# Designs tried in a protein design chat: VH-VL binders against TSET complex member tstD (tstD). Part 20

Target 1, 154 residues: TSET complex member tstD (tstD), of Dictyostelium discoideum (Social amoeba) (c0hlf1)
Amino acid sequence: MINSLLITNNNGNIVFSKYYSNINDEKQSEYEKLLYQFTKDEWVNSKNEKHLVTEFSGYITVFTNVGDLMLFLCGSEEMDELALSDVFFPIIESLKDICKKKGVTEQNFIEQIPKFILYLDEIIQRGHLDQVQLESIQNYSSLKHDQPIKKDNV
Key: E = the ipSAE of ESMFold2; O = the ipSAE of OpenDDE; V2 = 0.75 times the mean of E and O plus 0.25 times the DockQ between their complexes.

## First folded at step 9 (VH-VL; framework fv_oberotatug)

Design q26 (from q23 with heavy chain S105L, light chain S34N; at its last look DockQ between E and O 0.40; V2 from the best seeds 0.59)
Fold by ESMFold2, look of step 9:
Structure q26 (fold): chain C 154 residues (1-154), chain A 123 residues (1-123), chain B 107 residues (1-107)
Amino acid sequence: as target 1 above (154 residues)
Amino acid sequence: EVQLVESGGGLVKPGGSLRLSCAASGFTFSYAWMSWVRQAPGKGLEWVGRIRSKTDGGTTDYAAPVQGRFTISRDDSKNTLYLQMNSLKTEDTAVYYCTTGRYYLRWYYFDYWGQGTLVTVSS
Amino acid sequence: DVQMTQSPSSLSASVGDRVTITCRASQSISNYLNWYQQRPGKAPNLLIYYASSLQSGVPSRFSGSGSGTDFTLTISTLQPEDFATYYCQQSYSTPRTFGQGTKVEIK
């Protein structure tokens, strides 16, 4: 359903990547290069309040700026923009929550990646895309600090 | 602070086996892709192989010279990376480093290295 | 496999010199190129990632440039602690591969 989540800095350099489909390193690197090349000129038109949609290699990707980061969520050929947006908005809100008052910056996010992974796994794992609320995700993530996490959920 | 400590190196005869360990701390080991890199005495760096995080499938990749002879594994409950080396050859003589990078799901560079452990394959 | 070729294999330089080291990939690797420094008897340390991004704590006299197949590491004013061996490494594909190294020695 979801092929990948990429988060880049202002230069298009990867800060976080999660691939849910099995592709090798060279194909991932080529995809990342081409995605950046296709979308980099849209940075002039991109706004923090708005996401953009593109189709690349037969896959639909939604993307937007959040602070000094750019987020890309790619779906499979069967995914439409509405289904992707239902996953994308909770991911964006999770990113804002883990960065709190310090703001969404590359440095801030990098320090919070372990917590971000917990938020992301919750959003993807339970299939509660229409019912996901920031408070539930936030509370679940906070409680896991002292307990084993589920390693096999993607 | 991130720390990687290799152990298990030593002297072994050709055809023998040896198991290296790398104890990790200071980061979420279960999210990390881990690599082994080796360096023969007086020579350059050579990537040996890697293991992905469990959440990314836990799969391994190896450099051609060690394919089929070396096996990388991990124990996330012990924060430990392993390298099982079988059918050792004299050209496997090297310092073996475990290494990882800053981005937990996919590493594009190696910014954390252990001190290395020496493996000598000699009759 | 992507082959990485460094030039020169060694060089002699004095403190204060400007030093350049080049790395060539056998195919385009975009900017997925990293540079490492290895002092004698020590593990390697990352200097530069993504061709030109300076790792935290690395002095600003180090810089990297290039994309595609041709890359350069520059030390603007060589210091005594910079006498070491330098390696480039591509992270575009598997297997990960290193250049053969460039030894920077005191003249």
Scores: ipSAE 0.632, ipTM 0.818, lowest interface PAE 1.8, mean pLDDT 84
Fold by OpenDDE, look of step 9:
Structure q26 (fold): chain C 154 residues (1-154), chain A 123 residues (1-123), chain B 107 residues (1-107)
Amino acid sequence: as target 1 above (154 residues)
Amino acid sequence: EVQLVESGGGLVKPGGSLRLSCAASGFTFSYAWMSWVRQAPGKGLEWVGRIRSKTDGGTTDYAAPVQGRFTISRDDSKNTLYLQMNSLKTEDTAVYYCTTGRYYLRWYYFDYWGQGTLVTVSS
Amino acid sequence: DVQMTQSPSSLSASVGDRVTITCRASQSISNYLNWYQQRPGKAPNLLIYYASSLQSGVPSRFSGSGSGTDFTLTISTLQPEDFATYYCQQSYSTPRTFGQGTKVEIK
């Protein structure tokens, strides 16, 4: 089972997080903090979209950078690297697709998060991989009247 | 444009009940976690509680002072957040704000706020 | 619960002044610290998130620093519209907790 998906910027700040199990805020925050510290040297020096794998907090974690974002996918103990990679691929493809017009940047991604959520829900359902093909993800996604949360400038 | 508009505030006696509403617009409400924050007159900000999105389980968390008395709920079909307040106390007197953050950020921060609605609990 | 303590509770300053507000957490909260500005009769506005990230639309004269337990909000050159109450808030754990606030008043 998929445990969590975490997307950060280059500074390790959380841009997007999805947890598929119940966990309290403190444990999540601690996990995120430690995960960043544990992996920062590896992904900072990694090439774009290179999948890195580590065991963190007893779980297999696949992580990579896409553009100026860092992605972390954590699976449960029964998941192996290959299984996580199978999930990670459509997530990356989805991220690139939703940002294809302006590129994968933190700012552009934030604007596309509502769409990303739709895609992600097609990829992962109840912590399990469902759709893997981008075309299928796109077709099954309900892009109704989703609007990004955007506040006017002060 | 994101808008949060609170309503339902007013004067109530101790032990009474009141339900606040927060009408949301300008974003996909069903994906958003929502929170209530209150501010007693002339005092600081106090977190009241939150409700997760349905996709994230729709669960709620409350501050200890309101635990068991207040209930947060939501109607996604109406883009409305609610705060049911029972067994009200004088110390519950405050302006109540509904607030939210960006999608799927566990509300690490509150970047959108309503203008608040005043609840006065007095005998 | 994580307690947040701001210093000072209030300060007087003039337009053009450099203003510094500190916030201390009772335990390490990493960088899960936000700063809000509240003008009289208004709802709070987010200024800084993740300790040092400037919220969109917020003037660059605002900056945040710190990690762990000690944090600082700085206004490099105070403007007339900056006279307000400022709050720090931790998002490390539940319940979310705020500092008691710092009122910046005109000298």
Scores: ipSAE 0.669, ipTM 0.890, lowest interface PAE 0.9, mean pLDDT 91
ESMFold2 (binder alone), look of step 9: mean pLDDT 91; pTM 0.930

Design q27 (from q23 with heavy chain S105L W107G, light chain S34N; at its last look DockQ between E and O 0.04; V2 from the best seeds 0.00; counts 0 for: placed apart)
Fold by ESMFold2, look of step 9:
Order: C-alpha cells, then structure tokens, then sequence
Structure q27 (fold): chain C 154 residues (1-154), chain A 123 residues (1-123), chain B 107 residues (1-107)
C-alpha cells in the first residue's frame, strides 16, 4: 500500500505531506526526520534528476529531486519498487507540469498545491498507473478544478 | 490574501454553551487543516484542537482540558470553521483564535491567525 | 504531552540590545519548533518555523537556532516594536503545546 507522499525543501523541511495510513503525529515526525537523515547526502548528488530507492523501518521509499524540492513516495511491505514507481512517475510529471512556467521552487510549488492535490488524489484514488497518463489527468483537472491560491500583491 | 475572522464570543454562565465561527477567505479552505488556540486574560497561548481537511479524513484532535466538551466542525461550502463549546467552565474564559498553516500543511506551524473573539464564563 | 519551558519568564532591555530567549522541550522534538510574537492587544504572529526558518516579512534581526530539546530565539538589535511577549511552540506531536511566554519589557 502507498503509505505517504512527502515533499521537502533542500533543508529537509516539509513543504507538502500526505499520509494514507493512520499513524500519530509523533511517529510521522520521526519518520520525516529519519528519512531526511538517510537521504540528505543525495541532495548534493541530485543535481541531475535521479530515481533512488531506500528501505528502512520495514518500508520501501522511492525518491528523487525536482528543482529545489525532494519528493518521497513510501510503500508498505506489499509494494515492490516497480509498483511504487508506477505511481511515483505520474506524480513527478504532474509536479513538473504545474510548476513549469515559473520553475520548480518551494515558493512556486506552494502556490500550486491546490492544483497538485487534485492531480494527486486522482492518481492515488484510481490506483492504476496506465489510466492516469499525465495529459489525461492534466486536462481533466484543468477543465474542472483549476483554482490557484491567491496572495496579496503588495 | 488570507483572512480569518472569528465571531460568536460573549458572556455565558458556567455550564452553558456557545458556538464560535471563523469565516475564512483567500485560500482553498476545503484543503486546509484548521485549528483553535485560546488565551486566558493575562496568560499564555493554549492549543485547543484541530480539524483535518476532508481529503485527509476530516477528523479532529483536542487538548485534554476540552476533550468531550468542545467539538470542532467545518462547513466547506461556507468556508467556515466552528467551535461548539458545551459545559463551559470559568477556566474556559479566553480569547479564542482560529488559525491555519501555510498551504495545507498538517499543522506544522500557524502562520495565519484571526484577531480573536472573547469568551467570558462567569456567574 | 510535550512540555515547553521558556526562560526567562520576563526580561527588561533597551533599544539596541541583543536579546536571547530559550525554550526547552521535555523530549526531543527534532526541529519542529516555532516562535511567535504577540504585541500588546494583538493576535500572535509567526516569526520562526522549523527552529530556524524566518517567516516571510519578518525582519532579519530575528533568528532561531537549536534542535532536539534546546532552542534559542535571538533579536540581534532590539527595536521599539519588539517589546512584546514571545512564545515557542512544538509541532512534533499532538497536542500542540506552547511555552509559557517570555515578556520583553522596556528598561
């Protein structure tokens, strides 16, 4: 099962989190900081986008960088790396697509989170990678749910 | 711009009930986790509880002093957070703030606050 | 529950002083520690999140440090608008908890 999606900045601070299993806040916090410690050296090695895999605490996690963000998708013991990657790659491409005009940065992604949530929910809810091709999900969401967060311009 | 406006405070007798509202604007309310924080006169800040977004299960958590007496709810169609306070005690006298964190994070910090509404529980 | 203890409870300082406020957690909270400022009669405002990250619009004279159990808020050059009460708050576990506050007063 997919346990969580985490997106962090280059300091390992959480920018986005979604947990699909019900674990308490303290356990979530421990996982988040442990994950950063296991992977922090890959930030310097990730100047080029790479798909990397790690296992800890009985879970398998695939992760990569996109711009100045690091994305982590965690699966339970029933998932293998291939199954996890089939979900992970559409999520990565959705992130790239929502941010491409201004670049993938923490600030730009934060402004795009409402749109990202729609893409993510569609991908996870279907549980079927080949039905959630980026263009199909993008077109569906853009026609119905495109409502970015607005901020003061001054 | 994000705005949070509390209302519904006032004077109430011990044992009574009161419902607070928080009107929200400037963000996608339905994806946000929302919290209540209170401050007794001359005292420090105390977290009251939170409600998750519907997409994260819509569940609530409460601080021990209010567990079983207070209920947090939300109406996403009205962009409104509620705090139902029952069996009020004089110790519940406080300014009540609604709060939310940046961009749908799971309550890691509170960067948006309303100006608060005063609840006075007195004989 | 995680208890947060601030020191000092109050302090007196002059404009231009360097001010240091500490916060101790009853257990390790990693860097899940935030600082808030509350000016008299106003709602709290976030200053620092994740122990050391400066909130947008907060002057650079504010800084935070620490991890684990011991944390520090520093105001490098105190300004008249900085006379306020400061709270630390942990977000490592539920319930969220605040320190008791540190009141920074004019000498």
Amino acid sequence: as target 1 above (154 residues)
Amino acid sequence: EVQLVESGGGLVKPGGSLRLSCAASGFTFSYAWMSWVRQAPGKGLEWVGRIRSKTDGGTTDYAAPVQGRFTISRDDSKNTLYLQMNSLKTEDTAVYYCTTGRYYLRGYYFDYWGQGTLVTVSS
Amino acid sequence: DVQMTQSPSSLSASVGDRVTITCRASQSISNYLNWYQQRPGKAPNLLIYYASSLQSGVPSRFSGSGSGTDFTLTISTLQPEDFATYYCQQSYSTPRTFGQGTKVEIK
Scores: ipSAE 0.676, ipTM 0.839, lowest interface PAE 1.6, mean pLDDT 84
Fold by OpenDDE, look of step 9:
Structure q27 (fold): chain C 154 residues (1-154), chain A 123 residues (1-123), chain B 107 residues (1-107)
Amino acid sequence: as target 1 above (154 residues)
Amino acid sequence: EVQLVESGGGLVKPGGSLRLSCAASGFTFSYAWMSWVRQAPGKGLEWVGRIRSKTDGGTTDYAAPVQGRFTISRDDSKNTLYLQMNSLKTEDTAVYYCTTGRYYLRGYYFDYWGQGTLVTVSS
Amino acid sequence: DVQMTQSPSSLSASVGDRVTITCRASQSISNYLNWYQQRPGKAPNLLIYYASSLQSGVPSRFSGSGSGTDFTLTISTLQPEDFATYYCQQSYSTPRTFGQGTKVEIK
């Protein structure tokens, strides 16, 4: 099971977070702070979209860089690192798609967060990977929210 | 073109040792997690183990039947994956495949297998 | 470990037939189920990943469905080159585990 998705800027500030498990705000804040500190030295110089894997606080954590954003996925122990890492593929494709016009930057992403949420809801449902293909994500998102599908984005 | 070529298979006695190699080409080997999968004659597929990329710690996981006897390693400078097999048993007789398994890298989905190399453990 | 159980172990079919193979996991693996095809003397080839996604280059007559513990591979119209052994594999947890295989033979 996927526990959380965190997106930060280059300074480690949370730009977006989604939790799929029950966790209170205080625990979330502490977790996010510690995760950033724990991984900072490893990813600050590794901005090539490579999926990095570590174990943090008893959870498998996969993180990667896209543009000027850092993405962190945390999964339960029953889910292995590669399985968790696979989740990044549709997420990254979604990020690139929604930021296609201006590129994946903090500013551009923030403007597209509503759309990102729609895509993310198709990718991850109740902490489980669901849709993995961008076209499917777009189609289902469109059907649910009456948005036009841009075939050129596929 | 992606290629995985296994070598090192052969006949060995029980209790013996053998080292398999897998030469990789056509992709960035150093980024890939690599696995070994074996298949006994006339039987199904069995996962043997895997090794992470060095950037991901280079750690290994093994199936219970080979734990403590087999060691997976890699030389990224040679684009080569290894399987050191010690204390071989007759039940280790199989075709051994190296594989990238499922791996995403920069928008590309990997799932490649070598042709396999036969290991026969017999007295 | 997650145990994978395929059904049937073997089946006989004719060209043009609809073929269905099932795979059951001992515990939920979400949609992390892969289907492989293996021809005699050859390495396995990935057909379906994430339960229902068609691997590039695989004919559309192959399809996969299912989630959680129950999965199905379907060949809508069996072709001569489809006579092979098929394996399901879970890629959710370590160790990776395969079904015992389903041999599709010519009737």
Scores: ipSAE 0.752, ipTM 0.902, lowest interface PAE 0.7, mean pLDDT 92
ESMFold2 (binder alone), look of step 9: mean pLDDT 91; pTM 0.931

Design q28 (from q23 with heavy chain S105F, light chain S34N; at its last look DockQ between E and O 0.44; V2 from the best seeds 0.00; counts 0 for: pae E 2.9 > 2)
Fold by ESMFold2, look of step 9:
Structure q28 (fold): chain C 154 residues (1-154), chain A 123 residues (1-123), chain B 107 residues (1-107)
Amino acid sequence: as target 1 above (154 residues)
Amino acid sequence: EVQLVESGGGLVKPGGSLRLSCAASGFTFSYAWMSWVRQAPGKGLEWVGRIRSKTDGGTTDYAAPVQGRFTISRDDSKNTLYLQMNSLKTEDTAVYYCTTGRYYFRWYYFDYWGQGTLVTVSS
Amino acid sequence: DVQMTQSPSSLSASVGDRVTITCRASQSISNYLNWYQQRPGKAPNLLIYYASSLQSGVPSRFSGSGSGTDFTLTISTLQPEDFATYYCQQSYSTPRTFGQGTKVEIK
């Protein structure tokens, strides 16, 4: 299963985080610190959205750069890289889709977080074969004309 | 424009109860984690507690001095945060602030604050 | 609980002075440290988050630095509107905790 999704800016500061298990704030903060420390020197190697893989404390994490953001998807002890990539690719495509016209930037993504959460929930809930996930996202994107939930003006 | 407006403060005797409300607007309340922070007269800021969004489990956390006496709740259909305060003590006298952060900073810092509502606990 | 200690507890300064306020955590909190300003009779407002990131609309004379346990807020050229109380706050663990505050007064 998926343990977490983290999205950071180029300074390593958290822009979005979602944890799928009940862990306390201190454990979340420690994990975020360790993730930054273990990966920061490898970030340049994720250019052109090349997926990189790391492991810490027994968890496999896939990560890549998309625009101004770094994305990190952490799996449980039972997940391998292939299973994790099947979830990661649709998440990346959803991020690009919601940011398409303005580009993937920190500010644009923040404005789109309510829509992103909707897409993310669908992807995680259906976390099955990559083919099934891709088909669902393509169909959802083409048919989504009314959004029942939208970001308030801030 | 984000707005947070607290209400329900007043004078209450020790051992009494009081319920505070915080009306929220200008953001998607249902995705936000909400906190209460208080400030005793002439003193510094003290975090009281937090409630997570429903999608993040809806759980609460409290500072030790209020654990078991205060209950934080939310009504997402009304965009309203509540603080139920029971067994009030004179040490609970403070201005109570409703606070939150933007979506991705919802537990990292407080960039939106209400004006505060005064609770006075005295004989 | 992470205890946050500010120094000094108060200071007097003149317009144009450079002001430095320190904050020390009882354990490492990485860069999960925020600074708030509170003018008399007003709610606090955020100045600095993640130790060094400037909140939108905050003048560039404010800066923050540090990581781990030791943090500093600097006002490079004090202005009349900067006479206020300043608080640090950690967001590494629950409960969230604030420093006791530093009151900056006109000399």
Scores: ipSAE 0.475, ipTM 0.780, lowest interface PAE 2.9, mean pLDDT 84
Fold by OpenDDE, look of step 9:
Structure q28 (fold): chain C 154 residues (1-154), chain A 123 residues (1-123), chain B 107 residues (1-107)
Amino acid sequence: as target 1 above (154 residues)
Amino acid sequence: EVQLVESGGGLVKPGGSLRLSCAASGFTFSYAWMSWVRQAPGKGLEWVGRIRSKTDGGTTDYAAPVQGRFTISRDDSKNTLYLQMNSLKTEDTAVYYCTTGRYYFRWYYFDYWGQGTLVTVSS
Amino acid sequence: DVQMTQSPSSLSASVGDRVTITCRASQSISNYLNWYQQRPGKAPNLLIYYASSLQSGVPSRFSGSGSGTDFTLTISTLQPEDFATYYCQQSYSTPRTFGQGTKVEIK
């Protein structure tokens, strides 16, 4: 089962997180902090969207760089690298698709998070891989109406 | 435009019950985590509780002072957040704010607030 | 619970002044610290999130710094509309907790 998806900026600050298990805020915060510290030195090796794999806190973790973002996908013991990669691919493709107009930057991604959530929900259902084809993800997600949270300039 | 509009506030006696509502618009409510924050007159802000989105389990968390007395719920079909308040105490007197944050930000900062609704618990 | 302590509780300043407000957490909260502004009779508004990220629409004269236990909100050049109460808030753990607030008053 997929445990979590984390997306950070280049400084390791969390931009997006999705957990598929019930853990409290403190445990999540600690996990994220430790994960950052644990993988920080390996980030340089994740350039050009190369997938890196590590075991951290009992989870197999696949992580890579896409644009200005780092993606971390964590799975339980029953998931291997290949299984995680199968999930990771459509996530990356979705991210690229959502940001295709302006590029994969932190700012652009943040603006597209509502759409990303729709895509992600098609990819992962209850911690398991569901849709893998971008076209299918797009089609199913388009059936759902989504309005972004926009802050009015005051 | 994101809008959060609280309602249901009023005067209630100690031991009484009241249900607050928060009508949300301008965003996909069903994916949003929602929170209640209250502010006693002339005092600071106090977190009351939170409800996650259904996709994130729909679970709730409460502050200790309201645990067991207050219940947060949501109706996604109506884009409405609720706060059921039972066994009200005088110290529950406050303006109650409905709040939401950006989707799936781990820190879940409250970037949108309603104008609040006043609840007064008095004998 | 994580306790948040702001300093000072209140301060007087003039338009154009540099204002600094500090917030201390009882334990390390990493960067899970937010700053809010509340004008009289209004709901709070988010200024800074995750210690140093400026919320969209917030003037650049506002900035946040710090990590771990000590955090700072800075207003580089105080404007008339900045007279308000400011709150820090931790999102590291549940329950969420706020500082007691800092009231910035006109001198």
Scores: ipSAE 0.461, ipTM 0.850, lowest interface PAE 1.4, mean pLDDT 89
ESMFold2 (binder alone), look of step 9: mean pLDDT 90; pTM 0.919

## First folded at step 11 (VH-VL; framework fv_oberotatug)

Design z1 (from q27 with heavy chain Y31D; at its last look DockQ between E and O 0.03; V2 from the best seeds 0.00; counts 0 for: pae E 16.0 > 2, placed apart)
Fold by OpenDDE, look of step 11:
Structure z1 (fold): chain C 154 residues (1-154), chain A 123 residues (1-123), chain B 107 residues (1-107)
Amino acid sequence: as target 1 above (154 residues)
Amino acid sequence: EVQLVESGGGLVKPGGSLRLSCAASGFTFSDAWMSWVRQAPGKGLEWVGRIRSKTDGGTTDYAAPVQGRFTISRDDSKNTLYLQMNSLKTEDTAVYYCTTGRYYLRGYYFDYWGQGTLVTVSS
Amino acid sequence: DVQMTQSPSSLSASVGDRVTITCRASQSISNYLNWYQQRPGKAPNLLIYYASSLQSGVPSRFSGSGSGTDFTLTISTLQPEDFATYYCQQSYSTPRTFGQGTKVEIK
């Protein structure tokens, strides 16, 4: 099971977070702080969208760099590194799609977060990988464009 | 074009050793996790083990039946995957495949396997 | 380890038939299920990944479905080249594990 997706800028500041497990705000803040410190020295190796794997806080964590963003996925122990890593592909494709030709920057991403949430909801459901094809993600998410973004989707 | 070519198979006695090689081309080998899968004659597929990329620590995982006897390694400078097999048993007789498993590259998912090399362990 | 069980172990069919193969996992693997086709003397070829995604180049008569523990591979209209052995594989956890295979033979 996927526990969380975190997206940061190049300074490690959280731009987006999605948790699929029950965790309170205090624990989230601590987790995010520790994650930033733990992976900081490895960020240089995440260039070119390479997936890096580590064990963080007893959980498998995969992280990568896409444009100006750092992406972190944390999964349960039963889920191995490759399974977790697979989740990045549709996410990255989605990020590229929503940012279009403007590029994946912090600013461009922030502007497209509502759309990203829709895409992400198709990719990950209840902490499990679901849609993996960009076309499918687009098609299903498009059906939801006329609906308001649920507060709990963030 | 992605290619995987296994070599090193042959006849060996029980208790003997053999080293298999897998020459890879057509993709960035150093970034890829690589696996060995074997198939006994007339039987099904069996996962043997995996080696991670160097950036991911280069660590290995093995199936229980080969744990402690088999060693997977890689030489990224030669784009080659290895399987060192020690203390071979008759039940290790199989065609051994190297594989990328499912891999994402340049916007596409692919899955590549070599043609396999036969290892026969017999007295 | 996750155990994969296929059904049936073998079946006989004719060209044009609809063929269904099932695969059951001993525990939930979400949609991390792959289907491979293997012809005699050849290496396995990936047909379906993530339970239902068709691998590039694979004919549309192949389809996969399922999630959690129960999965199915369907060949809508069996063709002569489809007579082969099919394997399911979980890619959720290590070690990777395969089903025992299903041999599709000519009736």
Scores: ipSAE 0.275, ipTM 0.797, lowest interface PAE 2.0, mean pLDDT 90
Fold by ESMFold2, look of step 11:
Structure z1 (fold): chain C 154 residues (1-154), chain A 123 residues (1-123), chain B 107 residues (1-107)
Amino acid sequence: as target 1 above (154 residues)
Amino acid sequence: EVQLVESGGGLVKPGGSLRLSCAASGFTFSDAWMSWVRQAPGKGLEWVGRIRSKTDGGTTDYAAPVQGRFTISRDDSKNTLYLQMNSLKTEDTAVYYCTTGRYYLRGYYFDYWGQGTLVTVSS
Amino acid sequence: DVQMTQSPSSLSASVGDRVTITCRASQSISNYLNWYQQRPGKAPNLLIYYASSLQSGVPSRFSGSGSGTDFTLTISTLQPEDFATYYCQQSYSTPRTFGQGTKVEIK
């Protein structure tokens, strides 16, 4: 369902990437460079957390900025913008939660990547659920660390 | 830089006891979940157990072969993890590694490992 | 307990070869699968977490794929420093369990 998540700084430098397909390094690098170049003009005048959508390489990508970071979530060919948004906004809220005391900046995020990965993994595995809530993710992480992820509508 | 240094290994007879220590530095030890992993000579890796941070309840979990014989504890004031091994058997002969994940991984990944300390159990 | 089975147990390869190692879980573990490298006489090092995420500082010639029960580790162009033993490990449940290891030897 989800092809990739990319998080970059304002120059397009990769801060975090996760690919859910088995794609080689050259293809990943080409995709990352072109995605930023393709979307950069929409970034320059966007409001913080403005939800933006584009089609790149035949797939729908939703993207926005959060603090000093730019986030890109690319869906598989069967996903539309609304389905992607159901996954994208929990990811954004997780990012805010892990960085909230220091703000969402490149340096603060880098320090919090391990926790972000945990939240991201739980969100993606629950990506086919009707609803994903930050409170449910936090409860799951604190109580069922070694258990299968469960659906939760909170 | 994260460092984990095990000590206390040595030769013991079957039925004996030994206490291993792991000195930790380069991270907030009191927030970390800590684990022990062992490797018998020429064999693969085996998870021994873990202890959670005190703020996450301080509870322990053990692999079945060591349950009731081994005790994991921690001293947050000394940044030190311990493994008390009682009723040792020859199959407990192994290099014992102290391991942890990054601050927020909660024992999902073992991305920091000590160099290990050898425990030999023989007559 | 989740049983992890690696294949092959050992292999011989030359520098420059493409190497693949497989790991099978006795039940679905979603993507909670990690890969470690252990060079002779050294502690293990994490290579890949969550089936396909590359650990920081790990060369891009390493990649992981799979989900559910079947996983692979690929080394695209084997280098001299890659002669080591590789382990998969599940983090789906307690106890954590490792595969038996795959020794990659110089041919």
Scores: ipSAE 0.000, ipTM 0.487, lowest interface PAE 16.0, mean pLDDT 79
ESMFold2 (binder alone), look of step 11: mean pLDDT 92; pTM 0.935

